VH-VL binders against C2 domain-containing protein 3 (C2CD3). Designs and how they scored, part 14

Target 1, 169 residues: C2 domain-containing protein 3 (C2CD3), of Homo sapiens (Human) (q4ac94r1171to1339)
Amino acid sequence: SSGLLDVGLRYRRSPRTAEGVLAARTVSISVQIIRACGLQAAAKALAEREPALQFSATVGVNASVTTHLSFLPQGEQRRTHPVACSFCPEFSHHVEFTCNLVTQHCSGEACFLAELLEFAEVIFAVYHENTKSASDIISIESCKEYLLGVVKVPTKELLIKRSGITGWY
Short names: E, the ipSAE of ESMFold2; O, the ipSAE of OpenDDE; V2, 0.75 times the mean of E and O plus 0.25 times the DockQ between their complexes.

## First folded at step 4 (VH-VL; framework fv_levilimab)

Design B1 (from F8 with heavy chain S30N; at its last look DockQ between E and O 0.03; V2 from the best seeds 0.00; counts 0 for: pae O 7.2 > 2, placed apart)
Fold by OpenDDE, look of step 5:
Structure B1 (fold): chain C 169 residues (1-169), chain A 123 residues (1-123), chain B 111 residues (1-111)
Amino acid sequence: as target 1 above (169 residues)
Amino acid sequence: QVQLVQSGGGLVQPGGSLRLSCAASGFTFNDYWMSWVRQAPGKGLEWVSGIYSGGSTHYGDSVKGRFTISRDNAKNTVYLQLNSLRAEDTAMYYCARQPYKSGWSLGNAFDIWGQGTLVTVSS
Amino acid sequence: DIQLTQSPSSVSVSVGERVTIDCKSSQSVLYSGNTYLNWYQQKPGQAPQLLIYAASTRESGVPDRFSGSGSGTDFTLTISSLQAEDAAVYYCQQSYSTPLTFGQGTKLEIK
């Protein structure tokens, strides 16, 4: 039960004012979420345990994608708009993350963004929102979000200014 | 009384356009998928298009790019815009509701049908 | 796409006799314990009417003489004792995946 997530990543060094003595400059990581494919298999697998998803598993899921940089706080996570009733949703969504060029470790040592990117990941999670695909008067599950899949992309590739990548989940 | 009442249709030349309407009453319109099914003279049934209350649409391959399904939930009405009509589009067009309440308990069948609207494409 | 093939294409039967109509799908329409196969009756000059849904559940108002059976890819509609008013074309239909598809129909005539 795997699918394809098509994304674009860009790393641009642009001097921006940032807070903190060591974070005087920031860079921008641009993420483009283009499309996902093959979501039916994931939906069907999940529907085996979640009867409320059976309908969506046959006609289409309401997909949204969250994007998170592993070295940023969870609160910096971004989410696409939902694409309704599709197993191959096209998102055409852009998100930019502002990152400090220099961060401070708990030990007080300075860490450069390049060093972080060498070991970090961009985490994409594809979710289905059941509210738009099912109507169950006896269940509240129709209001829930369900995780369909996760794609992790190493950020070491972002050391290049521009890259288009695809991931499997 | 639960019912679907259709209107529109008629005779049109190839390349022409028509708009079909289907007005629903007696039930919660937004709780159903609405579909169009057509039947050529003396032939079987063919699913044409379906639309969810949220606006998501699906089409049969034979009509993709030419037909557009839409709905007005405030008016409890589903529409089918027929463009670039061909002779093979000649058929009785039915609207039908497709329940999906309580999961798949109803088998996702077409339980209510409109009376049909005849579309004739001829030069 | 899922293709549904009905057999026979036509049949003539006397009142009171048993009638069976078969429907075969190109792939299974079973998922998570649910079968997404429906049967419709269409009388001349009328819109189709739902007879059976979920392969074996009779729609409200449908006479007891109508029954559906089968699973996976093989399905049967049975009329235990044919009545004169049962003259019609019968269609199977799958709701397992889009595009939704119908069988080619079986014309039932009364002798």
Scores: ipSAE 0.018, ipTM 0.588, lowest interface PAE 7.2, mean pLDDT 87
Fold by ESMFold2, look of step 5:
Structure B1 (fold): chain C 169 residues (1-169), chain A 123 residues (1-123), chain B 111 residues (1-111)
Amino acid sequence: as target 1 above (169 residues)
Amino acid sequence: QVQLVQSGGGLVQPGGSLRLSCAASGFTFNDYWMSWVRQAPGKGLEWVSGIYSGGSTHYGDSVKGRFTISRDNAKNTVYLQLNSLRAEDTAMYYCARQPYKSGWSLGNAFDIWGQGTLVTVSS
Amino acid sequence: DIQLTQSPSSVSVSVGERVTIDCKSSQSVLYSGNTYLNWYQQKPGQAPQLLIYAASTRESGVPDRFSGSGSGTDFTLTISSLQAEDAAVYYCQQSYSTPLTFGQGTKLEIK
């Protein structure tokens, strides 16, 4: 099949801080972004609409992956460092999202983390980051990014798999 | 310079449809989230819809199922398709961008707004 | 949904005076040191303009008589030494969770 991510999800209890008990009311959702493969097919498909990607679709993309946990603020997304010129990048990247065991909803009712995880997802978006040309060095502006694909991994299996989940998606 | 220019408003009958457009210039459109915010005559601001990383779309409760946000990065344009319009959808509609990349955008605020386009729903 | 409640709903003050506007959130808008609360100014007939983001950071070009403070659920916009051009409606807004929401607005008039 075309275009896959090798990822892992785990939870773990947050260690005690110097402040003690307050930190014990949180846990971490650890996300591993290990590697991807098959990105050439996605890059070629995108290059049909984006001629600027023709070269990258032939030689390799500058891949990066954003990670977002669906019940956290959109602004808390994380991004891997880019891996240059590859269709099978190895990221070996870890991110952690701290989560409260109990969260108050907009309605004012308390919500337990397990309730959120039952229907939540970790959302991965794979991008090609177009590098700046020599003429763009002076401009010092952000690089244009191109979405190659999206992977969504439900979190409900974390409720039953103590060691987490891993695999290709 | 940096601008958001809107079009597509107008008068429509209840149950009708409109498509709003918001064209961006002066910045790298791909690198920003986009939202629509509306304001009924004499009333406050209401967030209507946003399109975020990975192309995910989100909607306010009052418009969910009737409105559709989309973007065309090749044309630097975000759209809002308004279907099954009701009288209470009468408002000035604004598009706005949201910075989100690391370095300065911790509030994900609406830092640039379009000029607004009026949608009137009446019979 | 996160409700934002502003107070007062309107205020009439003289040039040179200090004005405070409060915004209370029904839920915390803080995550891991990041606060998702912003303030906007809207003058008659205009689109809103960003004043302050992340509770306390002034947007570029905004006069330093505008300041924001607070964290968690209780936030304040302060205008020191009010000027005539500050007559407007002021809104707080959260980007913590969808649906994104605004306060109901505070109308500031000059006597």
Scores: ipSAE 0.641, ipTM 0.844, lowest interface PAE 1.4, mean pLDDT 85
Fold by ESMFold2-Fast, scan of step 4:
Structure B1 (fold): chain C 169 residues (1-169), chain A 123 residues (1-123), chain B 111 residues (1-111)
Amino acid sequence: as target 1 above (169 residues)
Amino acid sequence: QVQLVQSGGGLVQPGGSLRLSCAASGFTFNDYWMSWVRQAPGKGLEWVSGIYSGGSTHYGDSVKGRFTISRDNAKNTVYLQLNSLRAEDTAMYYCARQPYKSGWSLGNAFDIWGQGTLVTVSS
Amino acid sequence: DIQLTQSPSSVSVSVGERVTIDCKSSQSVLYSGNTYLNWYQQKPGQAPQLLIYAASTRESGVPDRFSGSGSGTDFTLTISSLQAEDAAVYYCQQSYSTPLTFGQGTKLEIK
């Protein structure tokens, strides 16, 4: 299959106690980030936007991936370690999100997680990281992000396919 | 449940000092910048200070040299030491978290806020 | 420092109506396809809540009647089909440059 990112997603409810009740009123959403491939075009586009960067097409990129569930707070993002000098980095990274069965709208109204998953998505943002990037800067002007691409995977099929979804995106 | 719980406000005379605390729970504290944002009565929001998990700090010009932000990662707590307080520092003080570092933040927004701590400076 | 100017400063609208709040930045807050402009809602007696980040992405739990748009220097928060619970002060905020700054706020009252 074609695509930028090879991922796997799985939905699972919390373990049950001996009495048959949930140990916690939460569900687990597991996200597996296996690899990215074909980053040459994205690297070329980045070089055109950022003329000060070297020819990344000759040396590869230092790719990292952030994972964000669209129905979770912005700050619940996860990030892989960067993989140096590759246009087809292999991450073999697993992240797990613990989500409440019932969540709140900003208005304070609750809704079931299943209702959110019908329209939600998992957002993967792939970045090039400089090896000399400063970590102690609070704003982007001094610590620029080098975005290579964004992949969005709908979550609605997680509700009907317990084995999860897997593929290139 | 992600939560920030604040304490340490009060009434103080001009020139006095207070220390504000903000205790975090439900998330990996070391993965977030922690900031203080204040709001004078009936006025808008003003960013005061921020601190990285490694300890580097930033301050707004109005408080530089008088306020000190610090954090204790073992206790999941961020502090704001207020010194040489002026009447103009009277405000509700909020702590808030934001994601950090290149590759994480789409908006680098304050997604979780504490309930606020009132600081009143008057004679 | 980046200055954010909101308009209007105050607006009164009826339930079910559409309202727009504008935020103008003194300089661009766009970098590498990402926009560092966020919107917050503050109800009386409460802490602010994140509504929209990166100009157009709704935060988890935010009703779909809220939407954000714009790029570079001109941004808009739109609330369609207003509800009584939307009475609040709305703030835009930039995370592009330090010091982080907020707009002056727009007070939205429901008739």
Scores: ipSAE 0.123, ipTM 0.591, lowest interface PAE 4.1, mean pLDDT 81
ESMFold2 (binder alone), look of step 5: mean pLDDT 92; pTM 0.953

Design B16 (from F8 with heavy chain G50V H58Y)
Fold by ESMFold2-Fast, scan of step 4:
Structure B16 (fold): chain C 169 residues (1-169), chain A 123 residues (1-123), chain B 111 residues (1-111)
Amino acid sequence: as target 1 above (169 residues)
Amino acid sequence: QVQLVQSGGGLVQPGGSLRLSCAASGFTFSDYWMSWVRQAPGKGLEWVSVIYSGGSTYYGDSVKGRFTISRDNAKNTVYLQLNSLRAEDTAMYYCARQPYKSGWSLGNAFDIWGQGTLVTVSS
Amino acid sequence: DIQLTQSPSSVSVSVGERVTIDCKSSQSVLYSGNTYLNWYQQKPGQAPQLLIYAASTRESGVPDRFSGSGSGTDFTLTISSLQAEDAAVYYCQQSYSTPLTFGQGTKLEIK
């Protein structure tokens, strides 16, 4: 990772509704992305790596963060809105992943989510988004994202710690 | 009629660059994920890159740092910029769409493919 | 990464016969009742075409003789009553996680 990311992870095995039988068979993995800080080094590295971008590393980055649980399909990832022109963007982003408590593996045996979490990760990818203003209509170009860094947080302790996992990563 | 029409291949020396284009028609382009898949002569299929409808991008390990996928929704086109090309990048490059929808039994498959664009990297 | 192993690598059969192609995944590609395993057909000189998605759902326009089955890690593509136009390379593919991966392919030849 090229900066510090302030995150929180929480595992809750509680009904989604007061009476929900189906909800009782699922768990919620809650992910909070509070802020990133110290993105100056990542911005400098990006400017050197992508000179055609003509990006000034002194003005900040337009940062967004994607969240992916390593054991879920790729399409279940989430993304924050970009925070413009900052080296310490505040996202205050919260997302929940609803996961089945039990799944099947190749032997036909039930596999509990706890067994998956022992080897899984929450993967955060921090991007700079090259955005266009509303006035740039003469030469419209593709809006691209550029990777600033990746933070991986093991899920191993989610079931062990009732309050979850919090801190800078 | 749903179509993907590709262009931009050719012969290039090692270390060179090319930009591949894939123009879409007949569907709401901005709603779909778009991928690039390549196939070396006489070999199998290898996934190269994907760009989501929301703009997120992912790459295969063999092309990370060298290739860039991008899209222009106003032009209904997805691009693949190939930089620092190597002999092992020689392949037919296909663009393909993915109609992903969370919660559906879709399989997130490549349901429409472009005709392919040949890229040859040789000294 | 999720690895897909296809067998056999090649097979030669006669028109009217039944063929099965197997695909084994290194991990489950099932999530919330949805299976992220797809099958493609590629004829010489052509782009691949989707045959089966979500392990067992036939793509629109694909003949009834093609069927997919399996769950979790073990999958099978079956072609009943083989026709001459079915000579092609067949690939399984997982769309569960990046990097997306394909099996090595099975070449089907008609005798």
Scores: ipSAE 0.017, ipTM 0.600, lowest interface PAE 5.0, mean pLDDT 81

Design B7 (from F8 with heavy chain S56Y; at its last look DockQ between E and O 0.03; V2 from the best seeds 0.00; counts 0 for: pae O 4.4 > 2, placed apart)
Fold by OpenDDE, look of step 5:
Structure B7 (fold): chain C 169 residues (1-169), chain A 123 residues (1-123), chain B 111 residues (1-111)
Amino acid sequence: as target 1 above (169 residues)
Amino acid sequence: QVQLVQSGGGLVQPGGSLRLSCAASGFTFSDYWMSWVRQAPGKGLEWVSGIYSGGYTHYGDSVKGRFTISRDNAKNTVYLQLNSLRAEDTAMYYCARQPYKSGWSLGNAFDIWGQGTLVTVSS
Amino acid sequence: DIQLTQSPSSVSVSVGERVTIDCKSSQSVLYSGNTYLNWYQQKPGQAPQLLIYAASTRESGVPDRFSGSGSGTDFTLTISSLQAEDAAVYYCQQSYSTPLTFGQGTKLEIK
């Protein structure tokens, strides 16, 4: 792939908030989605399968990025706001994931967050959104999102570097 | 003159095979998507297959696994290989181009058509 | 798949009269400001000919009496003053997504 996604990761203890004593046993993982580039190639490739994407592949895509930690439920996935009509969108998006320092393994054994992060991945997916079409459609089922690319980054590497740039296809 | 000239049709028995050809002239062939559209006698138009700029291919459900579309840009020709032919495949087959222009203002319409090639599948 | 339904299936009209043919799509064929709906005319014994593309743009060489309108899922082809040579079958077609699909056609006869 010719695209790059620029992201940042920060690890810190969650401050004691109104959530009480439980906050002391959690860590906040802050993810920054900074920018993407090279999305035109991905859009053009998709345009080979979807004729409606040909215009967007020329002018620009409406890009959003989903972020998921592999050890968290799918419901914890976060998404950036869409950046309209760009092949090099700047998101400047910040999201925090609250993680328990200690979780229970399926076996009932305690598993430390550090162990999870050693083998976990942050999964980023870049989508093109057809927002204009959705507004003109009576049926929600006509709204289509198109996957432009996926980036999987080991959390261990992100924690060490505190930021990372990688490509997708 | 922009034109598409077809060849390769005819009468064939069920289970047989045919290869259709469509030769393009008067334009930059590689800049266009090419499709095959067929029309059974007395019926409407049915899209059969398309091959796009990068070579990606699509097929109608009725012909998947039996028909193969291909193109030779050096020869300015698009082909349709018809295998395992059935009686219901009997139709006039048209090749048509779809413009691939900046901005895509043409909505991927079929602006140029071949003259048609009759395929008859009968025992 | 996107289904296109034309109405009427057939119509007989006198020369000089206005004719409208409707095409309804099972889903929107609008994307990024472009409408991927086209109209074709097919005369007996001939290949189809493009009349209108992008819902409302007339193809070069097409008489001014032909016009296309509509958006989203509802489209109309209009012949403002029917001529004898306009006797044909008319098809709408979407290029929004594969498989590409056509309406069932409208047969226009001259009274």
Scores: ipSAE 0.027, ipTM 0.662, lowest interface PAE 4.4, mean pLDDT 87
Fold by ESMFold2, look of step 5:
Structure B7 (fold): chain C 169 residues (1-169), chain A 123 residues (1-123), chain B 111 residues (1-111)
Amino acid sequence: as target 1 above (169 residues)
Amino acid sequence: QVQLVQSGGGLVQPGGSLRLSCAASGFTFSDYWMSWVRQAPGKGLEWVSGIYSGGYTHYGDSVKGRFTISRDNAKNTVYLQLNSLRAEDTAMYYCARQPYKSGWSLGNAFDIWGQGTLVTVSS
Amino acid sequence: DIQLTQSPSSVSVSVGERVTIDCKSSQSVLYSGNTYLNWYQQKPGQAPQLLIYAASTRESGVPDRFSGSGSGTDFTLTISSLQAEDAAVYYCQQSYSTPLTFGQGTKLEIK
């Protein structure tokens, strides 16, 4: 609730396969991570429990965003590059998740993508990637990261809105 | 050597609380995902909770709202806070490491396990 | 939730024999060329140990008599020449989606 993330979600149907099988159609869930704002409040709140963040909570965070779909493997999540020293980073990042319209289970039951999307979410995790000051290039700890917040955007509206979902969350 | 050493556990009453600790050594702890997996006596393995290197958390349905996973990367330690304990929470609790590299998941397997800590919940 | 069903539930065999353990997933655990199916060995009184990851890749230090195969929903762990120390319970496990899940286990005893 302390910050906002500007994102867009769209689906796009893949071209018909060369085999011509109607049941084998795929779609892509297109996710655009545009920008964030208001990250200072989140950084300050976290800095109360994480003293290493006191400097960044004052001057700006090195923000990056991971994204994944709740019904796909977390190991397939995507990550933006960090945007240095800002409370209002611009990511302009685009990712695409390929999904089958129909997935058959081992039991023979079909699972349609529409059924998954009814309860699914796109999950955005916003991190601060802790590094030493910009003037200290000799020793960099960019792999240290701290979770600033989580944004979950339901995919249910993709079933209705042809142009997709966009906005601040 | 790469090692996960667990502590905590013991006998508690229903409704009680415990905190389990898992101290890591021999690797860069802050780069890894960590999980807790439990095993009731004579039963199979059940994943309980996981935490990413940056602090994002996940929970199994049976413990959601009652258990809290956390990590302290400065102390190379992952914790599991067990609250509102029930008899069915009686189990051996293992901490386990999960390798992850962006774009390469290695099956997200549990490649290193702690020795286990027994939690017994009984009246 | 992804259910993993192992077969057989138990097996008793002699040293030197070949054994297969099957794991069937209630849905595919393959995405974008990556398979999220792993195998563990647990000896009595010990923690589980990683044996095979990503369906077919042997963990470092695991003897070559252990091999994994399969994709999609059907997976197999094969032990080509059993040794006495292989007596254990074997679990398959998926990391495709939360909650992460294990098969019910296959108890392997050496006669």
Scores: ipSAE 0.419, ipTM 0.790, lowest interface PAE 3.0, mean pLDDT 84
Fold by ESMFold2-Fast, scan of step 4:
Structure B7 (fold): chain C 169 residues (1-169), chain A 123 residues (1-123), chain B 111 residues (1-111)
Amino acid sequence: as target 1 above (169 residues)
Amino acid sequence: QVQLVQSGGGLVQPGGSLRLSCAASGFTFSDYWMSWVRQAPGKGLEWVSGIYSGGYTHYGDSVKGRFTISRDNAKNTVYLQLNSLRAEDTAMYYCARQPYKSGWSLGNAFDIWGQGTLVTVSS
Amino acid sequence: DIQLTQSPSSVSVSVGERVTIDCKSSQSVLYSGNTYLNWYQQKPGQAPQLLIYAASTRESGVPDRFSGSGSGTDFTLTISSLQAEDAAVYYCQQSYSTPLTFGQGTKLEIK
């Protein structure tokens, strides 16, 4: 389909521990990364920039994807496990970001999550991971990652669509 | 030991270009995000641009479209390409590293800085 | 964008005195128990050096007379017993979101 990543985004209320007694002050933004496809062009461009890398039609790339919400700190990124040797990797990755419904402005005015979501986006960065060892259990210091592409999905429709946002981006 | 060593810079006329380099040693370069921070003479610090370990970039509005940050993890070096320079770009330019991995990233602070590279834009 | 406001802009004190520098953020820089507020010291002719990260954690090698406090939007850097070598400009900085921003700086002079 049109796009690099097959993703899903949903707005979810955090579970309540006591019905009618406690109101949840947080919500979850659910992010699914189902698969990437069509990585041949990005891999070719990367190989031209990094001549030391070698790709074949059989091997593919070792792809992983990071997810970042534009209104949360960069250190709160999530990352898929890498999928080895594929131009159309399937991740079946699902994560939740816990967000406060209200943040406080220093002027004494509150800022609501809905206001942040109107101008925010989910940023997906797709990488090739070039390691010295395949499937090592022990962490090896020699690990390089190379950017293949970036996908940005606006969040403003999450509060409007109960089923969320799904499709290729 | 852990260090960042900068090079490049100099005097250039308005509209000119320069390329700044920042070479890292003593640590695993790919475990850190890298940023450029500038300081005009007698003024405060201004964040200019940042690059993630894998190459994703961000820019301050004042330099967007004119500056390009890049990195070469094999050479442990981060670069800043300065194009269409203006008098107001005159500053000391610093590179700095920022930890992001679990267990190292509390506050995501700039814990190591380069010595600085002076850029002067004047006729 | 997150704006940081420091006060005072300058202060002149004697060796041995206590100094406090305040930093106010236009929005909270706290997420999941981690505070994305840092303090730097810059001496004349030198690059900035990290003093405090995550609002209150002292960087390795920094003297224990330096301390940071605060949460959410209001932060303070304290020097409990000023030394002559502490003459510098001090900056707060948020690493919560891009663009990363610094306070305007506080110049500390020894009289």
Scores: ipSAE 0.231, ipTM 0.731, lowest interface PAE 3.7, mean pLDDT 83
ESMFold2 (binder alone), look of step 5: mean pLDDT 91; pTM 0.948

Design C1 (from F8 with light chain S32D G33S)
Fold by ESMFold2-Fast, scan of step 4:
Structure C1 (fold): chain C 169 residues (1-169), chain A 123 residues (1-123), chain B 111 residues (1-111)
Amino acid sequence: as target 1 above (169 residues)
Amino acid sequence: QVQLVQSGGGLVQPGGSLRLSCAASGFTFSDYWMSWVRQAPGKGLEWVSGIYSGGSTHYGDSVKGRFTISRDNAKNTVYLQLNSLRAEDTAMYYCARQPYKSGWSLGNAFDIWGQGTLVTVSS
Amino acid sequence: DIQLTQSPSSVSVSVGERVTIDCKSSQSVLYDSNTYLNWYQQKPGQAPQLLIYAASTRESGVPDRFSGSGSGTDFTLTISSLQAEDAAVYYCQQSYSTPLTFGQGTKLEIK
């Protein structure tokens, strides 16, 4: 079968000096989440454990996607807006992550972004959102989220293919 | 007001299993990532596992394949299933919350901790 | 994995004195002006408590005598006027990447 997410990754070296060389020690990694498809199978599997999801498994889920670059802080995850009632949501989501070209270890050793990208991943987590406004113990609103799937895209080809990485994962 | 209350520890033989629970109250549970941190007697803190608000999970290398973290946002509870327990898993196990939303996720720190649950693995 | 090394491993000081605890990270834990380094205090028989987050921000309810400083890879926790109740083990912790890691701890004893 095909993948769950249609994504695009690009490595952008900017800003530049007037001569077209890098002016700063940072670059942008562009992440696009175009669409997801095939979410009904995951929703049906979850509905077997959670009967409250039976309706969503039949008509559509409220999907959102988080993006995490494995070499950046986990707190820097980005999240799409949820797309209501769809098994093939179109997000048209674009975010950029600012990355240092060189980081320093405590020993003073440099770690280049190219070396990090060789072993790193972009991690996408696809969720269904279901909000409840009640608590049995205290008057606290709760939101129950369900993990539909995780997609990992290796970044090693990002430096090799200047046109970027695009496709279903 | 805000608290995490733990349960489920005990004495178990090597190869056995236990399930730890951590019940949250006084805050919107789904706004937080949850983690388990353990501490062997007389030793330091070791992060064991974490779960994001939507259920995505992470594990320390020492427990991968043996422990499973899960959460039930409707019940405001996070769980840690411990399988194939070894003597070196003997520790006090703490649950803790982490803010992750923009603005107040600075440091992504463990701002509230449970009281701890002792797990002893011995024959 | 990011490794955190604290120094000293233990220290004994008198009430009213200033004490500093250092934490060195094997990698930078700074991203886009947010520093993913936190400090915790653990008293005997108790769960750890958050003191400082994002390297230098004091957690609500924590006394003014506690302060944090540093950036990138080198961090310091300072207690400006030690009180008897501050006898505890202090841990630095990074939340930059999984696995999340703690320093080995610094035991603070009162003379």
Scores: ipSAE 0.023, ipTM 0.638, lowest interface PAE 6.0, mean pLDDT 82

